# Ledger of designs, part 36: VH-VL binders against E3 SUMO-protein ligase nse2 (nse2)

Target 1, 250 residues: E3 SUMO-protein ligase nse2 (nse2), of Schizosaccharomyces pombe (q4pir3)
Amino acid sequence: MSEAQLKTSLEALSQNLLPGNQNHCSFDFQLKEIDDSIKQVIKCALVAAEIKNNECLDMLDSGIRELLDAKQRLLLMQQSVDTLANKTSENISDFENKSLLDIYTQIFKELIQEYEEKSDYGKYGTQGEYIEFKKTIWHEQNTDGSDFPSMKTFFNVMNTEEQEADEVMVYSATFDNRCPLTLQPIVHPILSTACNHFYEKDAILSLLNPTCVCPVVGCEARLQRSLLKEDEILERRLRRAQEISNLKEA
Short names: E, the ipSAE of ESMFold2; O, the ipSAE of OpenDDE; V2, 0.75 times the mean of E and O plus 0.25 times the DockQ between their complexes.

## First folded at step 23 (VH-VL; framework fv_ontamalimab)

Design w3 (from n6 with heavy chain Y104W; at its last look DockQ between E and O 0.01; V2 from the best seeds 0.00; counts 0 for: pae E 13.5 > 2, placed apart)
Fold by ESMFold2, look of step 23:
Structure w3 (fold): chain C 250 residues (1-250), chain A 119 residues (1-119), chain B 112 residues (1-112)
Amino acid sequence: as target 1 above (250 residues)
Amino acid sequence: QVQLVQSGAEVKKPGASVKVSCKASGYTFDDYGIHWVRQAPGQGLEWMGWIDPYNGKTNYAQKVQGRVTMTADTSTSTAYMDLRSLRSDDTAVYYCAREGYRRWTMDVWGQGTTVTVSS
Amino acid sequence: DIVMTQTPLSLSVTPGQPASISCKSSQSLLHSDGKTYLYWYLQKPGQPPQLLIYEVSNRDSGVPDRFSGSGSGTDFTLKISRVEAEDVGIYYCMQDIQLPWTFGQGTKVEIK
């Protein structure tokens, strides 16, 4: 196979695996099934928490972790194709006289090993779906107005200083939820997992170049896109809070 | 399973008040807003207002502003709508509805409470 | 207030035939977050309303795939590819982009 043919074949394979591809070889169907299953696990968790069935909650916790592992495995398979395509573009001689399958398999083994070495907190505690799962259970079990704790409390994490830095912001909508950059009410909230501050999404993304220091006075956290998480529940509540403010002014 | 169960039908005289209850079950009450929507006989749906049980904030439709109070009791997972100074055109079926998780709209409705205002 | 106008207000459909309901808003329902806050509800006789379609085109769980929603900006359509007897009732479009939340007048669908 010529160098040009190899590059073309790897690019075609990578494109065939992208989400939205309509052929039968794409991962779209399996990723959709996993996402739908996670939604059902969260719905079941609400019921199990309501009836105080701790055995069922433990099974659902194990189940959502397995679903997230399966999702990550599929994403790493896609990433392995992209990594192979990039490596052949940069140094084709490293891949001469080797089978394409062997090279792919080695890349995937390295990526999956890296994932498997993550702590349970690193695998699940930072994932929005797992956070939603724990929030759903917490709010059903804690009706006395207690704030949702740091996700680290659900894992055996011993670093007290990082626990304090990672505390989840209370996301109740109020009139005073202002972005530290725009000084306006936040419309599209985005959370820094590095320092637990909220910003207007477009504002903080425009400040990244490609990283930035948190704009809150006294905060020295460095931010990058991978540390920023959107919160759709808070976004809806803030939108409703903005409507309340507009009514008072009108 | 997620459900909203409302109090029974009421017959009132003009000038009286009515308080309709909406008991929630199967979900975390504090995390979801509660809307109130009414439907006069043979008419369409009319949004009356909304309450966030987490912080007690409310929004009322202008047409009922000043006559309505919406409250939520988180210890019993129950929302209430109190409509005062009743008029004959307040005769309607009153629904409570949950603002939906992941749907961002009214996804679960109560069975409705018929309020009849007549002399 | 955002006015929601449905057309037609009533329609009679032979079983198995398609139906189409139009909903037009007095201003755009596209929010600055990139989402469009247009919803469809069905109220069957003697029942409370039920959610069919959220955010223009997404079917709620358990809604048959013969229901589809489309549109953007101010013009929206609900289609039923093949109307069945259980689809009888009043269909409402609804917006919640700004207060007060408002419904269309309703479209009564009957089997003839």
Scores: ipSAE 0.000, ipTM 0.397, lowest interface PAE 13.5, mean pLDDT 78
Fold by OpenDDE, look of step 23:
Structure w3 (fold): chain C 250 residues (1-250), chain A 119 residues (1-119), chain B 112 residues (1-112)
Amino acid sequence: as target 1 above (250 residues)
Amino acid sequence: QVQLVQSGAEVKKPGASVKVSCKASGYTFDDYGIHWVRQAPGQGLEWMGWIDPYNGKTNYAQKVQGRVTMTADTSTSTAYMDLRSLRSDDTAVYYCAREGYRRWTMDVWGQGTTVTVSS
Amino acid sequence: DIVMTQTPLSLSVTPGQPASISCKSSQSLLHSDGKTYLYWYLQKPGQPPQLLIYEVSNRDSGVPDRFSGSGSGTDFTLKISRVEAEDVGIYYCMQDIQLPWTFGQGTKVEIK
């Protein structure tokens, strides 16, 4: 098999692994769909938590885990293709009489098995999306200003060396709803995924040129447009905080 | 699929202006910055400037400042680069590129637009 | 302006052999946030540049593991463990820590 043929075969394999016979567009699309679904689950969880519907929360918990599993499978599929491509590049002669699909399948099986052998904490406890999910629920249920507990507590794991994902936004129960720039209550929040601080959207975007440093005192994070994201959950929390404040003043 | 599709090749005389378009698809146009980079024949890459489609804020390289205007039309998800007072050394392939998520750089590029300035 | 200097400017490599490209910046690319804003791009013949490495050592999606980036401060290296025919093109380092964003001169990689 020529290198060109191998490349074509790998591309074909990649395409066939994706539903709808569509190119790399399909993988990214599927990933996006899963991510969007996860976001939706988190939004639903907030509502379920507000109304104290534990049954719904349990269903949503199951749902987000399934979505994360699906996402992981997609990622492992891609990794398997990449691994295969790398191996073939190392020694193409080793693959002349072998089925690329069989080799891919073997690689994928090994990777999936490794994932499946992980504990629930290993699968979900360190995943940013799941942590966000749990934090969303917890903060809705706990308004006394207490800190979010360790993720290990949710999995009944006391002595694991596994670390929590650091990239997950941590909302405090006593967060300031004022923009660090405008010093006014935030109307349209936007979140920095670099440092997890949030701002009035127009205010922070006005500082970008095309980058800026986070205006929060003590924060040295570099901000860029692509790292600033709207967060509907955050927006909802801010609105709620404002409502509470208004009630206290009335 | 995220893609940027640029307008076709342009041939201009010195002193003229050129406007290159870059149509974005596959993502929310207002959520990402657009950069412009050019490459003269046989030369390296040169950063020209940046625009935030959301508010139209721009930053231009000093070398092209005063001659370049970057704009964005959110309704059509299209970015534009207008370069005025063209000279021979402006002959280049012009690229638009999307600012990447968590990569701090340009992750998706247009196919390029060749602009030739000749008398 | 931050000057990015690549060496060598051209490299001819036998398939399967390793390649190494150096990039030196006139100023440190280390930001106060702890990140180093150095990038590597590959421009294949007749194509736009494509991102290979971001922040010194992170491979972009779909980039083979034969590519690796390393370095700190002002000195950076891109390595290809085993050069393939598809790796032919011009490699550019780039910084965005300071305006204007600047690229290296480019390193042309060819197959012998």
Scores: ipSAE 0.628, ipTM 0.847, lowest interface PAE 0.8, mean pLDDT 86
ESMFold2 (binder alone), look of step 23: mean pLDDT 92; pTM 0.912

Design w4 (from n6 with heavy chain Y104F; at its last look DockQ between E and O 0.23; V2 from the best seeds 0.00; counts 0 for: pae E 3.2 > 2)
Fold by ESMFold2, look of step 23:
Structure w4 (fold): chain C 250 residues (1-250), chain A 119 residues (1-119), chain B 112 residues (1-112)
Amino acid sequence: as target 1 above (250 residues)
Amino acid sequence: QVQLVQSGAEVKKPGASVKVSCKASGYTFDDYGIHWVRQAPGQGLEWMGWIDPYNGKTNYAQKVQGRVTMTADTSTSTAYMDLRSLRSDDTAVYYCAREGYRRFTMDVWGQGTTVTVSS
Amino acid sequence: DIVMTQTPLSLSVTPGQPASISCKSSQSLLHSDGKTYLYWYLQKPGQPPQLLIYEVSNRDSGVPDRFSGSGSGTDFTLKISRVEAEDVGIYYCMQDIQLPWTFGQGTKVEIK
């Protein structure tokens, strides 16, 4: 095989990867099956809400989140293929001695990392299918004429906003994620789903008992071990925020 | 399939001890507390105590305080109740029960372990 | 300790007829969170107890509509609108707002 033949072969491969080519790889069938599954989950949620089966509703919520994650993963895989095809089509000589698999893997790794770092609200609360799921349940359970609440009310949002500094002085929203038990910044966050408060994990777990109540002033919610939920992604975000704060001390 | 399976029946003499096991399956053992409840023959239900399998923390009913030890082995998903210095009025069926899924009470019960203290 | 008192201690009911069980607590079961923590359990012959009603009036998953709970403060009632053969057993009320957790004496429901 000559160098000219190799260049010709690379050009043919690059064209085959482009969208619209008959040899183009696509996940359209798998995406359609996920969409159909999501529709079935919503139909089941209506029935579960009618009979007030909260355990089933929680399982369906977990299931639709997993389906949305799978959908996003497939979309990012397709985007990575399309990005590779465009790069090889534009600069084919840059790829003559490189593994296309390694390049694809790096493109996908960067895209999926960005998704995995999103909050639950960012992943699911903005998705029309998930909004439809929550609306379907809410309207069945709330016949008293109340309006459907903001999607943020269904998610455990800590007060961890970062504001970009502007040349003009702006009063920033204060960031205060201190544990109500330790009075220190939370390192290992754990959430009570009964009242949506966060604590330092080991502090609240060491205080649990069968009659325990939330230690936040004005919150009278009962707590139990099975209502506490860890959040590894938030933990990583808090760790990065602390690292930035530590560097500013130098 | 959430299940609690207890050890078999025991016959003990006064002054001895008994250790009842409660093996959990079908759920994440560390995420739920375990309660122990007993029922004397022909009588009602009596709460004995609770354990958090995550850290081993316990709360015991006053009438058995000092005679009972509740433990949990997370590697085998098994809770244990040791009752010492047995008396004839400790004769009962002993149940373990899982902390209620979002209900604050008890939702899944073991089959019970009959403990007889005599002679 | 909170004492839970059930009335009657025994019921004989013709199939298809209603039944009613009273439970009275020695103290209010209203928690500072605004909820009342009164539970009903059924112990069928030869079986461990099973949860029927939580928080006074809410049926647990899979519990038929013929079971209903009501009451407030210290006075509570479990009603079975149409008793069936599978409803036989001992019914217990229970509180979990104070340690030790306590049960009523039980009400045995039989078919006549």
Scores: ipSAE 0.399, ipTM 0.756, lowest interface PAE 3.2, mean pLDDT 82
Fold by OpenDDE, look of step 23:
Structure w4 (fold): chain C 250 residues (1-250), chain A 119 residues (1-119), chain B 112 residues (1-112)
Amino acid sequence: as target 1 above (250 residues)
Amino acid sequence: QVQLVQSGAEVKKPGASVKVSCKASGYTFDDYGIHWVRQAPGQGLEWMGWIDPYNGKTNYAQKVQGRVTMTADTSTSTAYMDLRSLRSDDTAVYYCAREGYRRFTMDVWGQGTTVTVSS
Amino acid sequence: DIVMTQTPLSLSVTPGQPASISCKSSQSLLHSDGKTYLYWYLQKPGQPPQLLIYEVSNRDSGVPDRFSGSGSGTDFTLKISRVEAEDVGIYYCMQDIQLPWTFGQGTKVEIK
């Protein structure tokens, strides 16, 4: 197979394996869909937790794990293509009599096997989305202001040396409902997806020019408009916090 | 699909004003900033400014400060760039671009609007 | 203003051969958040610019693997492992760490 043929084959493989070019369902689109689905699961989990439907929570837990698996699979597919492309670029002569698809398949097989061999904690316990899912449920079930436990607790992993991935600063256990800018209770919350801090919407947006640094002390995250999103879960939590505060004052 | 569609070409005299429109579609308009970039014939790219459609906040490059006004209409998902006191060196293709998600840059561009300033 | 300097300004490449473009900034593009805010754009003939690389080395969606970005601080490089006819255009580096956002002069890539 000529170098030109290999290149064409690789491109074709990439196009076929990564649904990006032909159908509006680009790799990125698929990832986005999965992410949107995960967000929906988290929203559902909040509701299920509120009504204390444990059966539904279990189903949602299974669902989010499946979504994360699907996401990981897509990422590994991309990685496999990239790996193949890199190898081909390094020495194209090594591939003249080889099936690119077979090589891809082998690469992917190895990568997916490695993932499948991970513990549940290794697969999910360190994933930000899953942590968010568990935190959402836990905070709904535990309104006494206690701290969110270690993710290891959810996986019955007592002795695993597996370092908890730096918990994306999810909502601190001490849910401060005050905006770091206004120092007042937040009325309209907006969440930074860069650092997971939240603010009064108008206050933080007024700070953008077109970017700004997170106003939270110690945070160096760069913010922009597209990284600031309204979060229904956050809104609900803030409302609840306010209600609790009002009850304590009454 | 995310798209930015700009208004048609303009020919203006020195001292006149031009208003270029940029209509956005395929996304929530007020969730993303809009940037304006121009390119003189045979020249490079020049950043002109930024607007947040949500609150109308703007930041302009010093070179066009005082002559440019950026606005956004959320009801029509359209951004506008008004450039006043036009000079010959304002002859350029003007682009609007959407602020990228987690990229801190411009990821989607309009097709460009040619503005010619001639006597 | 941060000055972005590209070299070379013009490059003629035989199809299938590699290409390399350098971009130097007058000051560091490293932010306190640990990210470096350097971008590469390609403007094909008669088209608006399109994003190729963001934050030094991340390919945008749909960007072929033959494109790679590298560098740190003030020195950056865009590499094309095997130039194709579709890669013809003007490449720009850009920074957004400081206002105003500034572009390099552009590097015209042509096919021999």
Scores: ipSAE 0.763, ipTM 0.911, lowest interface PAE 0.7, mean pLDDT 86
ESMFold2 (binder alone), look of step 23: mean pLDDT 92; pTM 0.922

Design w5 (from q5 with light chain L99T; at its last look DockQ between E and O 0.32; V2 from the best seeds 0.00; counts 0 for: pae E 5.0 > 2)
Fold by OpenDDE, look of step 23:
Structure w5 (fold): chain C 250 residues (1-250), chain A 119 residues (1-119), chain B 112 residues (1-112)
Amino acid sequence: as target 1 above (250 residues)
Amino acid sequence: QVQLVQSGAEVKKPGASVKVSCKASGYTFDDYGIHWVRQAPGQGLEWMGWIDPYNGKTNYAQKVQGRVTMTADTSTSTAYMDLRSLRSDDTAVYYCAREGYRRYVMDVWGQGTTVTVSS
Amino acid sequence: DIVMTQTPLSLSVTPGQPASISCKSSQSLLHSDGKTYLYWYLQKPGQPPQLLIYEVSNRDSGVPDRFSGSGSGTDFTLKISRVEAEDVGIYYCMQDIQTPWTFGQGTKVEIK
């Protein structure tokens, strides 16, 4: 194969495996769909936890793991294409009589095997989405203000040297329902995806110009409009906190 | 698909005003900021300002401060840039761009609107 | 205002050869959050700018691996390992650490 043919083949392979720009089946679109599905699973988990449906929670746990696996597979596909592209760029002559698809397949096979050989903790215990899933359930089931346990506890891993990924600051057990800006109970919450702090929507958005630093003391996160999102789970938690507070005052 | 579609080319005299529109589609309009950037013929890119469609908050570059007004209509998912007291050096292609979610920068751009200021 | 200075302003490259563009900022683009807010855009002829690199070294989706960004503080570099015909255009560095957001002068990349 000529260099030109190899390039064309590589481009074709990349387009077929990772359709970028045109179709609903683009790599990015698929990732987005998976992410959206994960969000839905988490929402469902909250409801299932509220009604103490353990069977449903188990199903949702299985579901989110499958989604994470699917997501990882897509990412590894991308990585495989990138790896192939890099290798081709380094020495195209090495590929003149080789099938790019075969090489890709081999690269992908190795990568996916490595992933499959990971423990469940290695696959899921360090994933932010899964941690969020578990925290959501745990906080619903444990309303006594106790701290969320180590993720290792959920995987019965006592002596693993595996480090927990820096947990994106999920909602602390001591859920303060007050906005750090207004110092009042939050009515319309919005969550920073940069630091996982949450605020009164209007208050924090009023600070953006077009960016600001998180107003939480000690937090240096840069905030911008696109990093602030409404979260239904957060809204529900805040409502519950308010209800509990009202009951205590009654 | 996320798209920004801008209004057509404009020819104006010095001292006049121009209003460029930018219609957004494929996403929740008031969840993302809109930036305006212009490019004079054969020149580089110049950031003009920013608007949050949700609350209408704006930040303008000093160079256009006092002459520019950015607005957003959430009902039509359209952003507007009004530039007054036009000068010859305002001749440029004007772009609107969305502040992206993942990359935290202008990720989707309009096709541009050519504004020509000539006597 | 943060001044962004690119060098060179023009570059003619033989296809398959590497290219390198420098961008220097008058102030550090390192934020207290630990991120460096430097971006690279490519404007192809007759098109709006498109994002290539965000936060110094992250390729945007669909950006070929022949593009790489590096640097820290005030000194940044965009590299193209093997320039292709489709890479023709004007490259801009940009900062958004403070307003106004500012661009470099642009570097015109042409094919010999």
Scores: ipSAE 0.819, ipTM 0.935, lowest interface PAE 0.6, mean pLDDT 87
Fold by ESMFold2, look of step 23:
Structure w5 (fold): chain C 250 residues (1-250), chain A 119 residues (1-119), chain B 112 residues (1-112)
Amino acid sequence: as target 1 above (250 residues)
Amino acid sequence: QVQLVQSGAEVKKPGASVKVSCKASGYTFDDYGIHWVRQAPGQGLEWMGWIDPYNGKTNYAQKVQGRVTMTADTSTSTAYMDLRSLRSDDTAVYYCAREGYRRYVMDVWGQGTTVTVSS
Amino acid sequence: DIVMTQTPLSLSVTPGQPASISCKSSQSLLHSDGKTYLYWYLQKPGQPPQLLIYEVSNRDSGVPDRFSGSGSGTDFTLKISRVEAEDVGIYYCMQDIQTPWTFGQGTKVEIK
C-alpha cells in the first residue's frame, strides 16, 4: 500500500472516531453514558450517607471505580488511534506489510498495562468524579464542619506508604500550629525561606532588624524581610480550624 | 528595571536640617529593607541606619542617633532620611541602598545626594 | 563597633600585574550559622559602590573571575590576578555581622 493511501485510510479512521459522528463510530455516546452513571452513583451515595447505610456506600464505591476504569479504557482506545496515526505519518515504512489491527492492539495493550499497574490512588484519587463522590459522602458524615481531608486518607488501608505520609503531615492531632514567638495559634502565617519556619506575621516583623536570627531553638538562620513569604492557603486552613473550634465551644 | 533615584544636591547652613528622598521602582517596595550610607569628602563609607518600609521599623547607627529620622511612604515607594542639627562634618554624599536578595546585603544603590554644610 | 582595617591604603599597579588587598577585622566575622559575613565593594570614580564579593569568596553576578576573595575569622584578602584599567577605584571590605555595619578605610587602586 502506498504512503498516500495509508495516510488517507488512517485519516478516514480517525475522522470516524471524532466526537459527534452521526454514525456512532466514536466513543462519545458511551462516555456520556458513563458520565451519567457516575452522576447517579453520586446521587445514590448522598442518600446512602444520609441513612448511614455503609454496605451500600461500599457497593457504590466499587461501582464508581468500575465506571472510571471503563471510562479510562475508552479514552485509551481513542488515544491508541491517535498514536497509530502519528507513528505512520512519521515513518510509514515501519508499517509496510503489517496488520494495522495488530499494531493498534499492541499500542493499546501497552497503554492499558501502564494504567492497570497504577496504585488505586493513582487511578481514582486524582479523578474529579471520585473526589466529588468522596466529598459528597464526607459532608453528610461530618456535620461538625470539619474540612474535607486529603484524598490520600481514603486509600490508607490500600496504600500504606501514602497513608503514613499524608496522615502524619495533614491531620495529625499533634500538628502544632502555634507561633514560636507568641505561643498562640497562628492567624496570619508567614514563612521564612531561609529555614522553613512559620511565624505569626506581625510578631516576626516586629522582631526584624539588620542582624535578626530565627527565634526557633536550635535554628541559627539569619532572617531578612525579602525571605519572608505569606501563605494564603495555610491562612485559610487555619481560619477554618479556628471557626470549627469556636463552634464546638459554643 | 530595579532602580533607586535620589533627590538632588543640597546646600545647608549649620543647625539646619535636610531631607533626602529615595524613590524605588521595578520591585515590590515593602518587601525589602532600605539602608542609608554616607561618604564625607575624601573619606570612607559610613553606615547610618536601616528601615523596613513595611512597618516603618528602624535601626540607627549610634553616631547619628537622636539626629536622624528614616521614614518610608509605601504609596509612593519612597524612602526618606531626615538629618537635623547639621554640622560641618555632615558634609557628605548620602546613598540609599536596597537590601540584597538572599546573599547580598546591599545590591542596588541610589546615585547619591551631595549635602554641603557651610556658612 | 567592629573595626575593619585595610592595607595598603593606596596601590599603584602596572596593567596586567596582580594586586592584593588585605582586610583585618577587630572581631571574628564567623557567625554561629557557619558562614562568614565579609564583603568586598568597588567604588569606581564618580559612582556609588558596587558589590564584588559576598561571604568572603563568592563573586557577585557579572564580576570577572580575575577577582577572588579568601580568608577566615579576622583575616581576609581580595586578589586581582590581572589589573585592568576598568578596575581603578576604591576597594572596601565590609562586615554585616553586627550593627553598626562597618567598612574598611578603603584601598585606592590606580594604574601607573
Scores: ipSAE 0.225, ipTM 0.647, lowest interface PAE 5.0, mean pLDDT 81
ESMFold2 (binder alone), look of step 23: mean pLDDT 91; pTM 0.917

